# VHH binders against WHI2-like protein P4H10.16c: the designs that were tried, part 3

Target 1, 295 residues: WHI2-like protein P4H10.16c, of Schizosaccharomyces pombe (q9p7d3)
Amino acid sequence: MSVITQAQEIPTVAANPDFNYEGDPIIIQLCDRDTVFELSRDQLLGLPESILMCLFPRGLLLDYEIQECQLTQRPLIFQTADFDPSLLQYILNYFQMAENRTANDEIALSPPPPSFPGKCGIILLKEDIEFFILPPISPTTNIAIEVSPNDLLKLKQRVAQRLLQQKKIFDCLHLENSTSEGSAEKNLVRMLCYSGFHEDDEWKRRIQEPHRACITSVTLTNLDFSADQGPVSDPEYFPVYHKLLLFWQKPARKCWWDSSTSITYNGIEFATWVRRVWTLELAVLGANTYETAAV

## First folded at step 11 (VHH)

Design u01 (from t01 with G56D)
Fold by ESMFold2, look of step 11:
Structure u01 (fold): chain B 295 residues (1-295), chain A 125 residues (1-125)
Amino acid sequence: as target 1 above (295 residues)
Amino acid sequence: QVQLQESGGGLVQAGGSLRLSCTTSGFTFSRYAFSWFRQAPGEEREFVGAISWSGDYTDYADSVKGRFTISRDNAKNTFYLQMNSLKTEDTAVYYCAARTFYVSGSTYPSEYDYWGQGTQVTVSS
């Protein structure tokens, strides 16, 4: 079992909040595989920290790069690490739509309370799966059976298809577990369900990586403040946003091994090992830098 | 409020040329990527072409490659679709659309935030 943890780290994309850019706004071009994105500094910096870590695992000194481009008149172009462009597009589209709603002063379904440090919250959930197929040990030879490359490919495809069909976000957390670790997961899921999720929610994006035994899933949702509208003295009051603010730009990760899937091929049962990384992060749009980020 | 308005549609003979314009107001034009879509009667909206925020990248549907050219003029807050060698199959209502970032290969109407009202292009045989 594992514990959900947070790491205190230097931001993946370093930017000077006090830096004042004069002149025409600069265009940032990201090359992600064979897909090109063009976005602003604010759009890049507004991405969740967990996504920025995927795009720039070695970090990025953005304002230094911007100043150099302004001095040399060279384009500001970055090649990202290998992150599926359809996922990045989903995330950027989601943030674009949320920014448009707040800019137009549209009535939110559950408006944030005054103590929330921004205009809306966006919850990111991400799952990274890596799976492995191990040939069994022959009882007569005491060595692993030999599997042809073609048969191994077929086995990987079958495992991937079964994992893709497991679409429900929370099923992998094994919530019926009575251990102290299971209690932490139950609390986390309860917080998320008060904030706009349902136990039966499915991943909005779930993809098999084209050249790896990997599946990546992402869901974004708006933080629902309905649970935070009651009086503080109410014993049933559950201040969800206060607890979720702990994850603002500080993603929580859970990593574990899951052996709940197996595959039979030509009468032989193959062990299937799955490593999962589950990520939770809160993004805040329209944040005021002078407000309290947590309780 | 953000607004897009198409102009330049009309009737043209097959083999002819036509230039559509899309003028914009209510946003900083130079920070937007733009696209043209078209819709024939009884059909879904179809991607025609897009131009990136910088102008460095353009995308075209296979059916119009080599015949259509998309361009932008930031000084006039306008972008264009130059249509050459027109065919009767190009007859449709043409829509301009905008979004706040560019993604190469983005061909779905649901990915665009802002839309014009459309302009009719009719290509006669």
Scores: ipSAE 0.619, ipTM 0.848, lowest interface PAE 1.0, mean pLDDT 81
Fold by OpenDDE, fold request of step 14:
Structure u01 (fold): chain B 295 residues (1-295), chain A 125 residues (1-125)
Amino acid sequence: as target 1 above (295 residues)
Amino acid sequence: QVQLQESGGGLVQAGGSLRLSCTTSGFTFSRYAFSWFRQAPGEEREFVGAISWSGDYTDYADSVKGRFTISRDNAKNTFYLQMNSLKTEDTAVYYCAARTFYVSGSTYPSEYDYWGQGTQVTVSS
């Protein structure tokens, strides 16, 4: 079963872009679990919307907080929701490096065409996995076999480990789905392979959520304009990066599908149900400007 | 262009003290977090410590905790590494690095784009 849906996303972090602060930048401190981040207002606003939603599910009115900061001359301190700090660090680091390259006018591997609204495009691909273990049914009694909480925990851990070992991003291409929705999903994955991803790419971050039967994975890549040049002689060729731009400023699209596997533990076979949810975003990086959109 | 330059290195006896400076130019100093790294001969470059934008947070490698202190002076576009109770094991080339955000804990060299040229610190027995 595969489903593609579009959902309207409301910005979780709002700030007046016209506010020009002279002098020292406004420092924002984020407390994420046991990790502290310090970053600028612009860096925070430049994060992908899907990430901001994870960090601030109730939203954040940044302008109001900035006023407080101006009065106290202290950093703005925010407590985030539960989010793996290693993921945030990875994302911030990637954006930082991209910004540094653009600021220094370093030659990109693939310079953007004039039609591209920025100097650099960054694609965010996120996967959220939830999995469930189903109790086995006795073939003799047709009743569910009771599993101890301890055994269930071990089973969950084993399934999680298996999923963590699956590092290739596009394993989903092997999903056999005869539905039109499944086909659309496969086309989306193919589009990514023409946009900067490679078929054998692996998740740069893949982590198990604490005390949850959930796996979260993230990979960022630069938009590659050379990956899909098409025939030189075809003036009507529509590059893949244009497709991504078409999704820019539109409601976020999420793709999800279910799969089933089995695991044997102590001679008993357990059925497992796995739901995968993909989130795709495009960030356009210009001279001191961040714009992100769900794709 | 972002530039970092270390100074203050030299020869010191074990138990002695040394203060390194990293002077920066080509960027807004207050918008960066800073780190010190060191590399001994035949070893990989390792994290020494870091200081946040605000200066409210500092991190240190376990090997230098209690002995080294990092500070920053925004007015001088300079940050420092005060090294006390130096040991022979502290002998290395020390590098300063800059980043546009701070994260608590140890960091890796691959996470930094901006580096100084390094300054030699030699601790004799």
Scores: ipSAE 0.809, ipTM 0.935, lowest interface PAE 0.4, mean pLDDT 87
Fold by OpenDDE, look of step 11:
Structure u01 (fold): chain B 295 residues (1-295), chain A 125 residues (1-125)
Amino acid sequence: as target 1 above (295 residues)
Amino acid sequence: QVQLQESGGGLVQAGGSLRLSCTTSGFTFSRYAFSWFRQAPGEEREFVGAISWSGDYTDYADSVKGRFTISRDNAKNTFYLQMNSLKTEDTAVYYCAARTFYVSGSTYPSEYDYWGQGTQVTVSS
């Protein structure tokens, strides 16, 4: 199973491009679980769409809320959906650093694309792993072995720990056979490697979700085409730049099932199945959300 | 050029008080959240506290909570660390740092781009 989906065209966080706030930036407070974030309007709007979708699955009329808050003289506070604060922090920090470097002319798109001169591109790669544990069938009764809730919890924890130790991003894609799907995956790896990733790259953040059998991982990288030697050097070359632009604020998702892995607990072998969902998105620093709609 | 400069450090007796200042230049003060870190000899740099962009939120390490207070003065491009009831274990070089957003809870030094040079605080018994 391999399904590729594209995000909707309507921005999750709606803003008015004509809105110009003079003076100090608008401060937004985000409450994510027990963590408070304080960031500017621009910082919020600059987040990848896929992340905004996670934070605000119902959407957000940001400028409307800003106006309402100003009228009522109340703080601009939003409750986010359940999202690991450490991931958000990582993302915000990365963007902050990228912005600072860009401001100092230390980082830019390499090579700069014609459409975004002087802009910095950031690629977001996110993985959601949902894992399932299947009890073995008793050869005597032909019924699944009963597992206590406590044992099941321990099993899940063990599987989670195993997955957390799998840090390499692309290892899961190398396990696929050379089928059409395998080919697609190979192309994906290639594309990413030509864009700034390396074959041996590791997830920068990989966390266990607290209330479900799920591992979420995120890696950001700066867009870098230095590895792209063009069609002369690589007969399998694809125009990577054009492909990536398709992911600008339009996250692409790929879902597949990984091969079964076994786990042994108290002398019993359990089968484990994992579903992987990858999200790929291109973010461009300094680019307005509405500019994306025009492309 | 972005600059952060600590001042106010020195020698103080246990139980005493000290106020550190961090004066900033080269960026818009009001657009930054600020933090204090400290590093004792042979130890890693550790989070002391932070103040949010708006000033509405402050966060402190457990070891200093109730004793230390962070404030900011936008008009002076300066933020402060008021240290009361000082202990010998508070002896360290104190650093100020800046970032463009605020996160409650523990922060890591690697997440800050701008740092001061540090000021020595020595608490004697």
Scores: ipSAE 0.738, ipTM 0.895, lowest interface PAE 0.5, mean pLDDT 87
Fold by OpenDDE, fold request of step 14:
Structure u01 (fold): chain B 295 residues (1-295), chain A 125 residues (1-125)
Amino acid sequence: as target 1 above (295 residues)
Amino acid sequence: QVQLQESGGGLVQAGGSLRLSCTTSGFTFSRYAFSWFRQAPGEEREFVGAISWSGDYTDYADSVKGRFTISRDNAKNTFYLQMNSLKTEDTAVYYCAARTFYVSGSTYPSEYDYWGQGTQVTVSS
């Protein structure tokens, strides 16, 4: 039974909700590797919690800094943890476009129901892969074959490339091999597909972490309320988006291992073990603090 | 309604200078990062440069580095593109664009929702 663990209830980035910063120039500069971002306090706070956790694993208190910023009218500068800037850019761009649409009262293809606490929902799906190459065992000696460091690097590169080419989100779940229609994996896919994903969706970003046997992938999608074709006539029906609301700023994680990736190098087959961690989170745009508390 | 309007374009001889302005309205100017793009006939729209919220950071395409400068005036809700040492290859329609965050480096047109109508810059030999 794959235990879905929920992240801690304490926000990674905290600010006093009673402070109205509307109209005040609050500029936050994020230094992420060699890339600089500038965004507003609200934009920062509006990022998925799972992303904030990656950027600020030790947490961030903005209250004092914001006050200082208001006094000096200078940007607040923060150094982030190691996080691929292209991923952050993708996320920020997606959110800013969504915000713009919302602000312009553009009609969504699927307007949220009255029970939804905001104007727009965005689902974040992230995968963190760490892979390991196992030493092969000689069939003649039954002893592990030693691999040179140089060869190991090449092997890792090859495995990484293979993983990078695996772009389909749901392929790794091997649904066809599931023994039961009610398997956790099938239910997960169903939930996501009922929420805006498609069975053949691909990772929008998939990158190898520098100098690591790690792959990070991210896909954002708008919550599609029309995708859930549940019985409208059932007053007790709980739409899938209600389930997703449980992940509002409370990311859920699923971890599992697979050995589906093998590589052949110099005539020797190498087995690989891949640890996959999925993070699922819902972001809600247009929600106020009061509405958030009510959910 | 968000509006961006370019001005200052025209005909100039090679080696000359022009200053483009982008005047904005309908949004809080200080909460946006701004960029200039240009599009030559038959070519794709390309990044020229960008300026951050604070103005502390600017980015330029390699083709214009050292010749072009972007600045902003929050009091006037206007940002500028100073173009010096103009070349014939700088001939294009220049567009100003806005987005709600800044990222260092080159950006793509698809990353911007708000655009001006463009102003023609023609550099003659």
Scores: ipSAE 0.818, ipTM 0.935, lowest interface PAE 0.4, mean pLDDT 89

Design u03 (from t01 with F34M G56D)
Fold by ESMFold2, look of step 13:
Structure u03 (fold): chain B 295 residues (1-295), chain A 125 residues (1-125)
Amino acid sequence: as target 1 above (295 residues)
Amino acid sequence: QVQLQESGGGLVQAGGSLRLSCTTSGFTFSRYAMSWFRQAPGEEREFVGAISWSGDYTDYADSVKGRFTISRDNAKNTFYLQMNSLKTEDTAVYYCAARTFYVSGSTYPSEYDYWGQGTQVTVSS
């Protein structure tokens, strides 16, 4: 059984893949908090669907907006939802570097086989943490201990620091008490290790959200076609990347409450509860968007 | 074959002005954000300023704000740096650079795909 569910919905950013706009390139301006991004239509549409869901949770009719822009000569400007711009910059830089390597005939980790639908595969892993601190019940008053707003802030910062120190991507999936069917999570980790990950890999980007008790983590890596050696005795063995193609433009998510831990502050133990959302998606560069390889 | 070529460098007295140009070929100029960097001998390349794809947004290093102006003319495939009130500390090789998207506040050379050969600017006391 899979530990990550897959949503079947319409694309977050609706666009006609057949359309090619003549003349000057279409410039899209994104306002993400205090940061402005300018990118092409292709760059926006090439972002992982899970990232587009974060940027445009209400969806976006992109080609309609482009046609309106052309008719009115207004700039094509969108306000994104509250997504950390340093993470968006990391993602865009990663895709720019990968695109440049393939365009300049530079080597990815391994060359894609002919059956792969593009020039390069990029695996996105993302973790979203929301945490809560539960004051203990006073045995004297039978009500929760009151914590000053200043002390609560310090507690939240200390919890966030502890969570930020848990840098290994797969440790949360290896919690024995979080699932009675740990074989599904072990299968997921094994699949990713056959795709170029190592069990001890750390998140490339981890940030604490500035206004919330939330932590967001993102890692992008190239799909490594050489990491899957396959069993010698099975002539019908399919490489692991075929399984990853199920997640191409179709992110899979696992949502759960993690087991609580205690934290001691001013001699008092506080319980901490953590909600995690873990996301897996495959991006494919250099693909014809009319062709999906996985069914 | 992407080419960036700087011009307009030279020797100038402190307090003077220079205008650098960056001429581009081998790509669609209006699809790139453009930046100026500079490098003094023995130092790392330093961000000077950037202009967005559309020209709507500009960024400047604090050391040059109010003295330097960046502009672009997409019809002429040309990118400019107007330098006024020059100081001896502005002496460097100036490079134009291009990348495939714009991000406000980005200053790292490693994020740029294409670079010119550089033009020397020398500011004498």
Scores: ipSAE 0.635, ipTM 0.849, lowest interface PAE 0.9, mean pLDDT 80
Fold by OpenDDE, fold request of step 14:
Structure u03 (fold): chain B 295 residues (1-295), chain A 125 residues (1-125)
Amino acid sequence: as target 1 above (295 residues)
Amino acid sequence: QVQLQESGGGLVQAGGSLRLSCTTSGFTFSRYAMSWFRQAPGEEREFVGAISWSGDYTDYADSVKGRFTISRDNAKNTFYLQMNSLKTEDTAVYYCAARTFYVSGSTYPSEYDYWGQGTQVTVSS
């Protein structure tokens, strides 16, 4: 059973809380592959840490860069690491929509998290898949069956397509096979479902990385603890809310392998091994680490 | 309350020109990327073009590239769609939309929360 690990790292994007830019918003231009994004400083800082880590694996001294650009009268343009722009777009769109809804009082904020009164929480769930095709060993020769590079590529594409068609988030956990109600997988699903997910939720974005046996998927949801109806009278009851708060700007990761997928080539069954890495993070709209420290 | 209002629509002959305006209120205009969409009768609403916050970037649908130009005037809280060399196929209700970030390329209507009421553009043969 893979242990959920929490990344305890310094914020990827470093900002100075003392900087208050008066006037027009600071426009940040991000170049992600062939796509250009423009967003505000606050929007950038409001992105999930796990996403920022993907965009800026080397970190970013944001305010320093802003100052330098202002001094030199250069546009504030950052090149991101290789990250599918459609994913970033999805995330930004979700956040901006959520912000708009909150501003318009349309989102009946489920009871605001006690720690963030009046703020909207968003849960990020991301999956990173890397899969491998393993040729079987010939029983006669005791050597792996030879597959041409071209055929192997085709096989990989077939596997990728199958994985892309697997849109349900929780199917990969094979909950039906679990004999224990207290299994790690069931607990994870329970936690997520008590936080805003549903058992039948699907990946909102699921993409294959170009020319790689990798698939990245992302789903965002608003924080909703309405399903968590645990007995208040139970002194040992630990609300899911408290668990989830631990993931605020501190993404948790879970890694495991899945061998449930197979593919047939020339009448021979090939095993497929799928490594799955889940990242879970809580983001709070309008709240950053600097603002919370002041509270 | 965020408000978008289109104007400038009307009847024009093929080959003619028309300039649409989208006037905004209730929000900081400079913090929004603006887009034009259009919807012909019986068709889905489609992306026409967009302009970034800075105005440095513009995007256009292939069908309008070279003919349409989007611009913005932050002082007037207005952005524009200059339509030249109009075709009958350009007949549609044109909508302006706003969102709080810019992304290059085509966008979908579902990505926008703020819309105008639309203005009718009719291009006659």
Scores: ipSAE 0.796, ipTM 0.925, lowest interface PAE 0.5, mean pLDDT 88
Fold by ESMFold2, fold request of step 14:
Structure u03 (fold): chain B 295 residues (1-295), chain A 125 residues (1-125)
Amino acid sequence: as target 1 above (295 residues)
Amino acid sequence: QVQLQESGGGLVQAGGSLRLSCTTSGFTFSRYAMSWFRQAPGEEREFVGAISWSGDYTDYADSVKGRFTISRDNAKNTFYLQMNSLKTEDTAVYYCAARTFYVSGSTYPSEYDYWGQGTQVTVSS
């Protein structure tokens, strides 16, 4: 059974939008594993809230730290929590490309309506997998079969490889096993596909976490307004972008177990249990702020 | 709009030195992390080295470590490539490139948003 929750509305990275930092631009250095990032204040604050929660699970008082840096000459360097730097680079690059398009006034394929609070929207979909391998009970001893540490490592590698090969985003929802047209999962996929996803989309990034039985996947896509610009067949359902606005800076999570897999190793069948967490969030670029005006 | 202009290319004898510079303009964006790439005819652009926005971090390709030095002067929006002990295989068009954030180990051309037109460096035997 899945449980869907919304994140708390308190920002993970606290900042005062009215602060004016005179002098040279503020450079923020992030250390993420072996990788160093340098960002502006606005680039950091522009990341999706769900990503900021991953980077700073205990929060960050950014303007306090900037003011302390200016007063004490301490460096403005933060150690992030354990988040894969290739995923952070993907996200930052995606937002930079979108910002460049917006700054150059490039023609959008389907421009946002005036009531949309910014110049474009970016949908974040993220999957976090933890997987577990359960040794079978021996029929002769009635206790779980003991497995050597080397064999356990090989089992974990094989399970991870199989999960990594499952690249299609929506396959894990098992929609063909549902007879209900109005299931929550079918409605979620319908909303996303009207908004810029395709049913056969693959994860843009899907990585095995080092040293853990975990897989993390991320896809960013541009919010597509084309479904909201035709004749309205269901005015309670359309415009679809109103549904996405519910997740603006307020990520939603869906958590469930997938117990449909097993793996055979040395003639023995091992049960495999997979815990999945999806995170859905909307980011809005060029929102109606002092930096930009949007309607 | 960000603009990049390389200068300082030319002909130099093997074992010699040359300094390239790249000036940046376009103040609607934050300062940039900067990199040098080079391209010999018929080859892909090859990473040479990068310097972070702050100047605190530098990266170099193995083929140029110890011979090339990257530096920047943020007050003048200019960054430099000092090339020493030049070899004939260093002959290429050298490009400066920029992006709006720094990531250590960022060596692929597709990771950079802005490019100069390039300057020819020719090393004669």
Scores: ipSAE 0.575, ipTM 0.817, lowest interface PAE 1.2, mean pLDDT 82
Fold by OpenDDE, look of step 13:
Structure u03 (fold): chain B 295 residues (1-295), chain A 125 residues (1-125)
Amino acid sequence: as target 1 above (295 residues)
Amino acid sequence: QVQLQESGGGLVQAGGSLRLSCTTSGFTFSRYAMSWFRQAPGEEREFVGAISWSGDYTDYADSVKGRFTISRDNAKNTFYLQMNSLKTEDTAVYYCAARTFYVSGSTYPSEYDYWGQGTQVTVSS
């Protein structure tokens, strides 16, 4: 069982915090497929690192571009990698909503979270699925049955549809089969539940990638840093909370194979192998990457 | 306090023109994408058009495309809806809305942070 490993990844998007952006906000235009996004530099930098990595797999150095922007007073235009615009919109909307809530709640003297006073945490859970269909072996010839490209395409579509209908986040972990309370999967679910997820939660977004046997799913939740709303009485709450803090701008990934899915086509059963990659990350609203160096 | 105030509504004959304005205060106007929505009696609030905070991008509902134009003046914290070739079906309360980022395509009312009170536009036959 692959342990959630933290990849020490260098920030994909780097900006000099000392850059005195006196004046109008830096406007960034993102071209994502056929969709255009326009957002502030801060909004872009506030996105989860894992998302930024998807958008800019080669990285993005904003310093030079910002200087140019200041000189020209024109928005910076970036082409993103192939990323579903609906997912990005969902994420941006969620962050916007969270920011608005925080701004309104700042009036409420909630005890500042010990690590991020006055800031809101957002947990990102992402699943990347890649699935493969294996042709059955003929019992008579002991050779794989030949499937036409057209039929294979139909099969892939059917599998994709089936996976898209699987909306429950935790169903794929097969927790019922785990005999140990201390299993990695159970611990993962526990941690996520402490972060604001529920056992019966569904993916908020689940999409098939165009012309690919891939499915991407995303769900965001608010991490309440306020001790008042958490099960403060639960001795495990604080340890889990601290563990979640380790995922700040350091996404954790878990990869495994799932062969539990089969599809029947024309009376023939096809085995399906599903590779699942989960990414877990904590994003903190208003936290500059530079402030973490001081903690 | 955040305020969005629509103006310029009224009665106009079919084929006529009207210009709506939305004046804003209480937030940094230049950091917001602005949109117009409208709601006819008994109907759901529908997207009319949007403009990015830079003004570089605009989107319009198919029903108003080619007839309506959105513009903004960041110095005045105001954006506009120029409505030409008005039709009776354009009769509605028009609302201005603001959000912190722009995305091209269809937008939903739930995605916007701030709303105006609306201004009535009536197009007579």
Scores: ipSAE 0.746, ipTM 0.904, lowest interface PAE 0.5, mean pLDDT 86

